VH-VL binders against o27280. Designs and how they scored, part 360

Target 1, 266 residues: o27280
Amino acid sequence: MDSMNVPEVLEIKRIVEESESVKTFIFSWDFRREVRPGQFVMVWDFRDEKPMSVSLIDPVRSEIGISIRRVGEFTDRVHGLSEGDLLGIRGPYGRGFELMGRDILLVGGGIGMAPLAALADEATARGMRVDALVAARTADELLFLDRLEAAGVNISTCTDDGSCGFKGFAHERLLTLEENHDMAAVCGPEPMMFQVMRILDERDVPAQLSLERYMKCAVGICGQCCLDDTGFRVCAEGPVFWSQELSRVREFGRYRRDPAGRRVPW
Below, E stands for the ipSAE of ESMFold2; O stands for the ipSAE of OpenDDE; V2 stands for 0.75 times the mean of E and O plus 0.25 times the DockQ between their complexes.

## First folded at step 15 (VH-VL)

Design ia44 (framework fv_acasunlimab)
Fold by ESMFold2-Fast, scan of step 15:
Structure ia44 (fold): chain C 266 residues (1-266), chain A 118 residues (1-118), chain B 108 residues (1-108)
Amino acid sequence: as target 1 above (266 residues)
Amino acid sequence: EVQLLEPGGGLVQPGGSLRLSCEASGFTFSRYWMSWVRQAPGKGLEWVSTISTGGKSTFYADSVRGRFTISRDSSKNTLFLQMSSLRAEDTAVYYCAKWYIGRAFDIWGQGTLVTVSS
Amino acid sequence: SYVLTQPPSVSVAPGQTARITCGGNNIGSESVSWYQQKPGQAPVLVVYYDSERPSGLPERFSGSNSGNTATLTISRVEAGDEADYYCQVYDDSSDHYVFGGGTKLTVL
């Protein structure tokens, strides 16, 4: 669609500091151009353009939020911006999450909680019971706990070092939690998502997983658009995939590809 | 190979009961939400009922709520629809259908005719 | 309850383009699926997720969805495309599947 592919220059209305490395940038949004949880936008700082998941969708206030972790030159520049500064935004792009049933389990690792926070808002507004497992390496990397609590989400936490909640990995914590969900949504480091998916498959819980690497492929900026075993077009079908799709993919959770297409172990 | 088979329906009088079954093969039945969709003679498709993978969540069209019960036995790869207090307007071909991405149906049974008539 | 509106019939000449509409309040926010049903047969999924096609379906079938109208487009129509076509959405507020009333496509 022409309107979705034309960057709009928007003013940063508010900035929320989520942690020392993560900020949420909030913009006015025209909801005639609908945004769904799990979709992403291209953020343009007038030098480079990068895909970012939408972490807040608020039609009542006519706002969207984009949570950005500081990891390189582009994100460092964006983190240096202030309220009132301008960014280019185009999209949304990609397949969003689908909701079904009376309850949902969210499993998020690090910045992967960003798209799941938007999904939690939608699920709770829909009347679903939402259980969230929020995982990170350390307590200070756990994101959106206050926002999730304010939304009425049932929260469990897990840190690798034991600094908050369960000491261990997300999949180890998941084994101690209730098995009976109508669906699940998972976003985080790919090795974590693979282990979580295996447990959810064993429990016959249909799960959706968001693969951040495929957001870049969807707009044609890298060559990681084809999955080895299935050959399907992730540009048109991602970044959100059902576990049934990913369970047939040899690559998922075992290795990744660098920008040149070479296999790199996790 | 991938299929949903519905054993034949039947003729029942108004107020009667009938149980439909749908046998799945060629895919992992237990992993998918399942539904019943019906079609009255010469009319369109009408959703009847849906069941979650674990069977704990069930949903019904307003026209059948309280009269029909959807259930599943994943160990036997079978979906059921128990119909009670049947009415003439329940006369239809009943299809079982498997969930697909986009909240669509990718696999359908061949259809089972249920006739409610005196 | 959520309602999908389809024209009861559409006629098209062979080789031309048929367009079948599905109207619904803010249907552009939903994922729309389309089914083809030939006499005496079960429905067949022809479009899902607004515009995606199942494997093996001809590229002549395409879909779009925006605002209050979703559209199934069949280009270079063939006699074998004669069928009833149904649109479908999932109303997540009620956990109900909703079908349109169906459109009879006649190839004259």
Scores: ipSAE 0.770, ipTM 0.876, lowest interface PAE 0.8, mean pLDDT 88

Design ia45 (framework fv_acasunlimab; at its last look DockQ between E and O 0.74; V2 from the best seeds 0.81)
Fold by ESMFold2-Fast, scan of step 15:
Structure ia45 (fold): chain C 266 residues (1-266), chain A 118 residues (1-118), chain B 108 residues (1-108)
Amino acid sequence: as target 1 above (266 residues)
Amino acid sequence: EVQLLEPGGGLVQPGGSLRLSCEASGFTFSRYWMSWVRQAPGKGLEWVSTISTGGKSTFYADSVRGRFTISRDSSKNTLFLQMSSLRAEDTAVYYCAKWYIGRAFDIWGQGTLVTVSS
Amino acid sequence: SYVLTQPPSVSVAPGQTARITCGGNKIGSESVHWYQQKPGQAPVLVVYYDSERPSGLPERFSGSNSGNTATLTISRVEAGDEADYYCQVYDESSDHYVFGGGTKLTVL
């Protein structure tokens, strides 16, 4: 367990450009350290480290992939790297997605499709029927459509501007779809996930949701990661939660925490 | 109070049939997968069958497949196990159990004894 | 298909620490749950998700899971802890719940 807390320096084997703002970095991986969809790794560029969800798990090629959206100084530096360059990787960390049943609905927004793409691969390999609702602001920000299609996933798209598929938000599209799945998995902006969770709960579909903000807590960095009212510690339990766990969390979809740990509305 | 109540079991002849029921109270039954788990006298726990929230997906242990049928009536908060072609090896206490996060069981019925003998 | 292996019995003196193991192929990648069963009673969930405790359970109960072995640890054992203990996982390949054979804890 302690060996997981020391970064291993790995060579970037391949880079896939997923969109103008998203790249997938692929590394050789020793699968004696098992990785599940929904888990994350800490990526170290020899200056800063950040948590990143695993988006590709390929034991046949002995590879993992990490998809990174360009949103700040760290991600800008990493996006400037080339095949053959080095990054430090430690992990995996956190609870991954858990599968059950014959049918699964995936609902992903933006970069939230990254961990769901890895889950789609596992679910299809398991013989599940997979339906994916892929949401983004515009058509060029929809991620992993070719990969999902190649895996045999039944895809519905949704864009805010109507440039691809349904015009509107993910939860609005979900309301127009008949729901009959044994389970669901959701990843994207928290407001989207809150709306989707509410609909799935009303439809009696057990769902798992991946909360990016709890990845830092899961590695023990944040000492104040405690859910209000429940006494529940999120540092060891995220980033993936069952909807039943989130039903008593007053912050989910309503508030976030600033760097000082104070509640801030979305 | 959160609980699962099972009526008394029974003594049945080999080849006979028996229907078990389990009534839920204190939680929203329709939102959870439900299971039956049995325990032969002096032996360990053995999973028997599971049903999804919508009742469309059902799963069975190899030892009971084709003989047992799990079903639910969520409007009545009730889980059922229809047992047919009963064998002496089916003699056990049968528990209904509620799904919990991680795919555990947090709430168990009190158990219903089913005895199959001649 | 998937099999969980537990020792049939474990003995411990009051106030000492009991450790009950659950062996399974790559069980460290699974979520392991633990149940306590006293004679004539239904099982009670005592540890879930490898190491989490249900509300109201004593802090003496804890768990770990790594590699091929999960462990239930009961510290400062009391006479009332005497019971059968079962580990459990969900086998995704078959949609089957799998229980270990059970371990009888005897408090001497």
Scores: ipSAE 0.834, ipTM 0.918, lowest interface PAE 0.7, mean pLDDT 89
Fold by ESMFold2, look of step 16:
Structure ia45 (fold): chain C 266 residues (1-266), chain A 118 residues (1-118), chain B 108 residues (1-108)
Amino acid sequence: as target 1 above (266 residues)
Amino acid sequence: EVQLLEPGGGLVQPGGSLRLSCEASGFTFSRYWMSWVRQAPGKGLEWVSTISTGGKSTFYADSVRGRFTISRDSSKNTLFLQMSSLRAEDTAVYYCAKWYIGRAFDIWGQGTLVTVSS
Amino acid sequence: SYVLTQPPSVSVAPGQTARITCGGNKIGSESVHWYQQKPGQAPVLVVYYDSERPSGLPERFSGSNSGNTATLTISRVEAGDEADYYCQVYDESSDHYVFGGGTKLTVL
């Protein structure tokens, strides 16, 4: 009976092309349903339902934005939609990022920058200094740079191919950056997050990391989003975890599980 | 054994000063934000001050801002609270407390009594 | 500054369920933590993140948080549960920790 658990059919108000492979879909939103950066929604295209991170939270305009990378059949169908078309949305779900301190380091890889862009907006609105390390395979896949710059975020970039900024992986770039932050938030490919977490732990920087897992129910009942060794349900106890919570998790950074529960390498 | 020990309490006169210390053992002190929380006799818990892991950022309750200074020495696993311009209202048991996930406190010292009385 | 409100006292019979409330404006959007304090002792964390238990705490301690009220629930109350209980949040806007005024649980 919780309205959060039943999809609401919403009209796509605007579409922002973030890159060739990523679009942000903007909807009107009733903020009596509170939304925090790092929470996710289930997006229903009337055939299938997938979790997507909230990338824009704008209570003034009564809007949310959901950023979606084209990676398969579901996301191909959603990318084919236009303004005025309909999607089902249920949520938000999960534990969002928690802010503390006077400055924050964001480390995002690919679409992982989506929830971090929302967090950057909240952090800057609170007067925090925000440094962001934005990582991607290529320059064309670096997300939200203009938005982050307009918000006053100090941006560092890296690309696997060196086409923009540092050539290499996010954790390699991180080693060259300022070490003294009050906290950090990390979202991206799990191998990247594992390496970044180790560096932040060595620097004594408290870190929160956002995980992705297969989800069916999104409310903690079905168990499809569970982590080994802890029983944490990513949809309920996460998707955002403190690094201390993840230090007990064997599978973090080593493998993932498919919809059938089988181990699959990252 | 995970432990926080707060020597340094005592009796002081109004307007006086006192420095509290809190020695940590059994955990990696440098990794955690640390706080002082006080409790006046017969009253509830009141947060006093917090310091970030590197000592870079400090935070104070309005009631103590400008009078108290929090600091830490990671080489000695020690948290400090320098109290100045003490008032009768500062009479309390002072606890040091360790940050826990979710911005809670999981490890508390046993507390030390500070009495401000003429 | 953010304010948390607790009833000053709650009385329950042994074996019954105690419910201790913590009121705050939109507290359901906060992570709420609970502490037990026995006379002459330091506080002990008994619930964090609204409903999580630290290791070593009995399953009888649980919590919930929605709307403007967080609740600490202690089932099958024992005489040893008699204590003061405090709720706590972190106020992100000020970077201040905020405690409720405390609730004395009496087991009769």
Scores: ipSAE 0.760, ipTM 0.892, lowest interface PAE 1.3, mean pLDDT 89
Fold by OpenDDE, look of step 16:
Structure ia45 (fold): chain C 266 residues (1-266), chain A 118 residues (1-118), chain B 108 residues (1-108)
Amino acid sequence: as target 1 above (266 residues)
Amino acid sequence: EVQLLEPGGGLVQPGGSLRLSCEASGFTFSRYWMSWVRQAPGKGLEWVSTISTGGKSTFYADSVRGRFTISRDSSKNTLFLQMSSLRAEDTAVYYCAKWYIGRAFDIWGQGTLVTVSS
Amino acid sequence: SYVLTQPPSVSVAPGQTARITCGGNKIGSESVHWYQQKPGQAPVLVVYYDSERPSGLPERFSGSNSGNTATLTISRVEAGDEADYYCQVYDESSDHYVFGGGTKLTVL
């Protein structure tokens, strides 16, 4: 029984404004508790609790970062916090990304770049070649570009409105790229991930994809994050899945469950 | 039926060379990393080598690095292991194995015996 | 090199539960896979990712990972379960696939 299931009250050490809607909250972390890119933590503001991906893993500074997009009441409250304020954090939970090969492709959309940024750091530290396709609706929503560049990542950008890089969606940009990689990691809007996965499969590139679902317990007991047909729990068997696993998930790219358990389209 | 067939084993003298092949059928060969795993007589399993789907990346056990070369031909659904400078300790049944997920192997060939002896 | 330690042998009566352990200093942070190998046959994957079961495998086979020990559990053991069992991990520090020494399961 590890203390990982008990929320630890941590002081916000730093806040990085990544964009108008995204902030990274940095905490001191005891790395005796291992954390991997792709894993998530439960963030508690003493009123509500939400799962958030780890976007920074810095063993040298003994820090982790959690990137949060402003999307609702909980995140509004969190975005109102300042350095020195307190949050509860428990975890990490879930299956993280695995690194395979020497050349990897990262495909991220919006806040989906959060776990991929952490993965990029690990991959580059291991001496891997990293290509990243960073997608967003507009240029000002592109995340972690400076950080990725500093890490030596080869960046390609894609925006819906063409304000930066390729005009179009991530999967459309991917079609224009001819190089195959040893593996790919994907995170972003599920429709994007669905299309990207299709292309990667056709190109014989093993791919891992990080899913987002409503998570209540984070420990695989409440069933709120269960995927149809397979019974996969995103918090336990995921959130990172191999494309081979997701190919068995009927709802993938099509719909998700809301807090009431109803099907809602993407 | 999903299967891996490994012809090419046999008797070879120390210092000699041998090329193993593994022919895949029943699945999309090009989509999976492939590996060689060997088992000396009466001993356990030992990983030998792995190759990525595109063949860009190869990995080797320390015991065979510099002597063995893994390769693949997607057009022929075939995995290869070129062995050189063979030693007595290389004597083993050699299995080709298909990558599944998480670096597990879900499909194995029946293995081919390589005997290195004078 | 990373080493996985298994007991050389385990004996169990039919209908009983067999537990095969796999020890390693980083076993708790690594995904463990298990293989069954019957005499004269190739290995067969029986558990992956610590506790996941491949399609076609009976529910009698299960896996767990706690601390520095992974465990393969075979409930209601049958004569046909007599085999060698190997645990396996991937060592990221060395880029090596690592197998345990294997455990011979004897059904009495």
Scores: ipSAE 0.914, ipTM 0.948, lowest interface PAE 0.5, mean pLDDT 95
ESMFold2 (binder alone), look of step 16: mean pLDDT 91; pTM 0.942

Design ia46 (framework fv_acasunlimab; at its last look DockQ between E and O 0.77; V2 from the best seeds 0.00; counts 0 for: pae E 2.2 > 2)
Fold by ESMFold2-Fast, scan of step 15:
Parts: structure tokens; sequence; C-alpha cells
Structure ia46 (fold): chain C 266 residues (1-266), chain A 118 residues (1-118), chain B 108 residues (1-108)
């Protein structure tokens, strides 16, 4: 086994409260281990281990950040930690986002903005024009707006309830945006990503999408990582996929499978 | 069948011009970035130029910038390379190539020989 | 500009394993693709995304990529594998495709 497959115990250097339910945990990182936007790490609290996307990659400060939404027992325990406490980190794992061209559209829903925030930093550092469509249920659930603005990103927002920006869903807002981009990156709830992908395909914009629901299969042996028609494994071959790969997967955006293999609608 | 056909090529004097074309069939041409890659006799592969799907973004190797122009006509499924101010060192087989995931090339034209000589 | 370094030649006996390296600064961060080219023919993609194989390609072809070196591995080499092999990455800082200098595989 190489060092990436053994958890390194790291001190929580700083905690940023992104919202009522989301915190970013920042650690010192040795960048001799490369980390790319779109990759994930396994976070170990010395009881359980869960996959988390990397949301901050800062070689200048020698830091990485991991944004965690409070949704269950593991995340509740991690949210209870303080600066100076320890967590185990192993990785990174998975394919990261790949950049092409002079401009990029980011479309993020909820916590899906976390890996896209890291990508925005890289894209702006490379001199790309970055437009971000940030979507959430309510204004209080929009994430990373200040960070994206500080990075020079052109921001559009939408909320289901109309409390900030366009009232409606991400794909409805996207239809009102007329600019074409050299590429796009999308991360959020799978039904949102499916609708956005269809619009980008009609506009001939190549897109990459992150399928974070399958990151739990980090070692690639879990059958739950396989998609319906292609059999490719998200943890080994994802979580980031080009839209050309996902267009061949009947399951994407329509249904998922439970442990018994039954189709469950989104 | 998925295919790229290159009907151009020829002999040109130094300082001359030539336009290469590449006709796509068997896939939706408008959805893919396209590139030109060349290979001098007995030498390796050298990337020349790339064009985005909408044609608004073009990229060139340092050796050809300002002399070559890549363009596309998606209504005709055709990729072009307009070459001007040709030099002996531009002598090569020129391939058009289709973008693939990971930023690879999955489909290549058969290649067309361009000889720059007096 | 980003540079990929390949050995100019590799020789193997039939049935043995050939390993062709592609060196680049932090190449493990990039997606590496490999092409096979036989005399008078266009290149053929044999490995993409570091280790993926196109449909129809023999399982004898595999790839890896970490640190400063990517490797194309051809197991149980056959006479028909004799060709030039090129690695390729995309340098997203310049939007340039970069090829290695090529490796001639000789099967004797």
Amino acid sequence: as target 1 above (266 residues)
Amino acid sequence: EVQLLEPGGGLVQPGGSLRLSCEASGFTFSKYWMSWVRQAPGKGLEWVSTISTGGKSTFYADSVRGRFTISRDSSKNTLFLQMSSLRAEDTAVYYCAKWYIGRAFDIWGQGTLVTVSS
Amino acid sequence: SYVLTQPPSVSVAPGQTARITCGGNNIGRESVHWYQQKPGQAPVLVVYYDSERPSGLPERFSGSNSGNTATLTISRVEAGDEADYYCQVYDDSSDHYVFGGGTKLTVL
C-alpha cells in the first residue's frame, strides 16, 4: 500500500461556518501529494470513515479544505469538533475536473458548490473567465458566494422560493442565460444535473458532472458504484464524468438502485 | 462508420499557401472540439491547432501561430487548416483528430502529405 | 512549455512484458493517453485516462500514472505489437496538446 491508502492524522487548523448546516474544515497539506478539484478524501473520526469532496486547494498557504453538511451521526460528530482537534484523512481519490478553453460555466446546487469552489479558484488562476450559476432551495442555503466573488467569478443565483436571485430551478435559470462557454462543470442533486446536462448538450457545450452519491465505494470493489448500462465504477473512474459518458447511462437523472438492486425514482 | 477524410495536401513552394480540409461522418461533428496534428518524415507527432465546438476559441502551437488558421463549418461537417508563409520545416503528414474524454483523440484522419520544397 | 520524455526504443522477446515510460513534471496530475502507430498508418488510441482501454483492445495493454512517470505496459507481447508508441497530455495552462517523442517497440 502507498501512503495515500493510510489515513494521516491531521489537526483542524481552521473552521469556516458556511451556513447553519455547512462547515469547511481546513488542514495543512503537503502538496507533494497532488490534489485536484473534483477529487475526494476519506475523512476518519476514529469511529467511522466517510468520503468528502475537497472544497479548497491552496498551495500558497499549504492548505486544503473539506466542506461538510450536517446530515447524520458522523457529520454531527465532526461538526462538534473544534480548531485543534484531530481527524484522519486519506487520499485523494477519483478523477478531478479537467479544464479546456477560455471560459467555463459552473452550475452548482447546494453542497455541490463545494468542489466547484475549488475548481473556480483553479480556473481563475489559469486566466479563464468563470461564470457560476449557484442554486439552492432558499437564500440561506446558497454556498460560497463571497468566496466566488473574491475569486473574480461572475455569479448568477437562483432559489426555489425566490428569496435570492431568480425564482426557480437551476435549469430554468440556465435557459435565461444566453452565453455559450467552451466547457461547463456541474455538481448538485442528480435530477438538477440531468436537466442542466441536456441544455448544455443542445448548446454543444462539453460538460463534466460529479456523481458524489457513489463516493462511498472508494476502493472500487463495491457493486453500488456501477451504473446501469455501462458498468463503469464511479470511485475508480469518477466521481467526475464527461457528459458524453453519462449520456449512455439510462439510470443517470432518472432513478437510482437500492441495496436490493431495485430502481428508486429520485 | 465513424470517419475523418482528408482530401487535401500537395507540393508547395516556400512562402506559399495551402488549405487542408477534413470531412467528418458517422458522428455529430458540431459537438466536438477538433484538432490538427502533424508528423514530419521519420519524426514524432506534433500538435498544430485546436478549435472549440462553436469556433470562437482557437489555439495554435508556437511554431505556426500567425501563419496558420483553423476553422470549421459544422453545417458541412468540415474542419479546415489554412496554411500561409509555409516553410520547409512545415513538411509533414497532417492529421485531423477528434476530441475524446480526458482530452485524448479517438478518431484520426488518414493523413495528408504536405511537402514544402522548391 | 510542458515536455514529455520517452525512451527512443524498447526491445522485448515475444511473450515477455514491454514497459514504455513517459516522464513529465508532476505528470501524475495529468490524464495520460497512449497511441500506437504502425508504418504508413494513422495513430490508434490504445490507452486513455491513464489506464482505460478502448473497446476491442486486447487486455494485454494497460497503463499507470503517478508522480513524474506514466507507463504503458504490454504483457505477452506479440509480433503485431511492434510499432511506435506516443504518450500525450493536455496542458490546460496553455490549452496545448503535448506529445512525447515516441518509443519504437521492437519484438525480436
Scores: ipSAE 0.835, ipTM 0.917, lowest interface PAE 0.7, mean pLDDT 88
Fold by ESMFold2, look of step 16:
Structure ia46 (fold): chain C 266 residues (1-266), chain A 118 residues (1-118), chain B 108 residues (1-108)
Amino acid sequence: as target 1 above (266 residues)
Amino acid sequence: EVQLLEPGGGLVQPGGSLRLSCEASGFTFSKYWMSWVRQAPGKGLEWVSTISTGGKSTFYADSVRGRFTISRDSSKNTLFLQMSSLRAEDTAVYYCAKWYIGRAFDIWGQGTLVTVSS
Amino acid sequence: SYVLTQPPSVSVAPGQTARITCGGNNIGRESVHWYQQKPGQAPVLVVYYDSERPSGLPERFSGSNSGNTATLTISRVEAGDEADYYCQVYDDSSDHYVFGGGTKLTVL
């Protein structure tokens, strides 16, 4: 009885422009299907289907939000839609983030802040202290800053070009930040996550990292989302993994796979 | 050889105190949350307390809050449980346990018996 | 206050399949872990994350979790599988670990 494997056609209820290149599409959602931060949905535009992270989980208004960065033909088409237009949604899928302890560090790069914004909402609602390192190439690409501040999150920023906050990479900024978090959650470009994971391991901070891989079935059957050397399926055992799981994965931080399964460097 | 060893335990009077220790070897102790789990004779497992890496955050079951204190010394690879105001219902085998992914426990000590009786 | 309910005992003939249940309100949203404990011994993790096996555990140990029930399945049961089995979750709202009451597996 798995209705999650067939897309439900839903109307776009509201669109939030998060930046020039990122929009959040909000849908009515029946919360008998629970959604946790770090889980994803497959978004179907009636031509193609792509995994997208859930960035807003609002049971009070019966809404979910899905944040999408314009990066190619599929996302260009979706960004051209308006309120009232239709998309297919199936899911949610995957392992979400697990909260533990009294304080958490979030490290997000670009669109990787989307699932972390949902996690921040949950963590602050539970009374946890939340520090977030929000990274992007430029100031205009820093996501969710006002939302995080309104939730009471302690924000640090970095930009590659120095246009806002620390000039440099997320892991360089992390070295200047206070240690001693109970746990961390990391999502963003895989090279960034690899460097951040190493620093967190040196600090003895347990970390969860959210990976992105090509997905077809999203339920662990087709094998398209498997990680080399372990057989972990990103859509089933992930997308969120503990750093201990990833330390044994040869491909992590080194290469990715395209839709044809071909290895390509980062 | 990955192991947790709990020397100590013993017989104590009601209202008394006892400190348990747990020595870790074969893994990097400082990287893991650590817990105490107890089992009364003929009964099931009951979580007692957990301590974060570095020792900053501590958590207690309601049945022991205010009476027990968990601590750790990473330089000695040792976990501690200071028990005070002991009651008959605290009689149990006390296990130390290592945190594992998914908030499970993968390595357990062999346990030490604490008996609270007159 | 999250509660896990297990049957007190399960009996199975050698070579058959044992199924041990763990009931909880919406337990399918939780990551469920399973421990084996033989008399006089410490618990041993046998399944984590609902269905993952630690290294060294035979593939005959498996698990599932959906709705209000998680299940530990032991296929081709051997005499050495006779033990108490506990399910466990972590309750986010209290930061407490919760164990089920345990199930005694008897191999006939």
Scores: ipSAE 0.624, ipTM 0.830, lowest interface PAE 2.2, mean pLDDT 88
Fold by OpenDDE, look of step 16:
Structure ia46 (fold): chain C 266 residues (1-266), chain A 118 residues (1-118), chain B 108 residues (1-108)
Amino acid sequence: as target 1 above (266 residues)
Amino acid sequence: EVQLLEPGGGLVQPGGSLRLSCEASGFTFSKYWMSWVRQAPGKGLEWVSTISTGGKSTFYADSVRGRFTISRDSSKNTLFLQMSSLRAEDTAVYYCAKWYIGRAFDIWGQGTLVTVSS
Amino acid sequence: SYVLTQPPSVSVAPGQTARITCGGNNIGRESVHWYQQKPGQAPVLVVYYDSERPSGLPERFSGSNSGNTATLTISRVEAGDEADYYCQVYDDSSDHYVFGGGTKLTVL
């Protein structure tokens, strides 16, 4: 039996500073445990546990990377760690992205680029053409640009303040791009994903979107990540959903549940 | 009503050509990848070909690559399969199938019989 | 090429539970879909993504997938469930849709 549900204590092999607020922690990984872009792991710092997307999958070096944005107490502690320090990792969990076609569009916002960076690596390795729209509030928050470029990804950037690339939001930039792709993968702020999904639907581009919700157990038991009306569990049926699935989710793009189960608007 | 209609089947000699059509109705045809799946008499299902929504990408089973061509016309809500160099082993009921999610097929045509025989 | 293995036939009495297996190397890590095909009819999707049911399908139909075996379970089997059942996956390495050989379910 696979021991994917047992936390494994792993040494941080190296840390990559992606931005002021984002670090990628790299671990040795036994690839007998398959991991796919879009899946997540539970990261345990021996005090708390949080779900994090896998942002690097390197079978050659036998490594995975987890990109973490500094947003609270847990991530503050993790960001204080150094190479050689230990973290608990269990997983991977959830539904990852499926690559379909030959021309792929990636649309990512902020830390949402983490799983998409991993997807980009896989897609390019398969000989697919990859276009990536990378969005952030400011230029210094744009993630993985060098990595994507090195992989042969065609990059378009947009920033809220216009400090780099197109001035505006991802969906606004997308409207200026005329090319249609075989499929799209989207990850970022939910309002962004909602607008992007609308445009992709109008253009007849099949789309997968990765949702972020409060996840406690990661195994579909606690119900903390359940989506209204559908009963979808983000940790089990997601976090990657097809647009057709999300079209049935009333809360998508509108609100989420906090740890207490209350509705919190985006 | 959602449906796929498949005219065009029939009897053809080995080495001959045949063009199948599949007309879609009841759903937005242009939003879905489409596929052909065939079933030889008394045998199981075999995937034949798939085409993306815009028709930019096409995929073929090894058994038909170079002989079959999948295409689509969104203005007519129609999927096509141009078959050439037909062989006896191509004899089958040919189904057009609509992509759902995750590479599943949720809508199937009634199928059209293609018989390759001298 | 990826290969899916199904038993040629399964028999079950009405009201009992039928289980149809689909074997494949590490199939538990693949998304498995199931189709029902009655004589002279086109296939019908009955389970997708291992355990999801399309709208309109009764709860009697369920699926699971773990290790090297995916299973379609039909509870409280009815005469109308008699059909051929096919599992299906997508092989990323070859860009092929792969079907199992099919299982004939006979309701006794």
Scores: ipSAE 0.917, ipTM 0.949, lowest interface PAE 0.5, mean pLDDT 95
ESMFold2 (binder alone), look of step 16: mean pLDDT 92; pTM 0.943

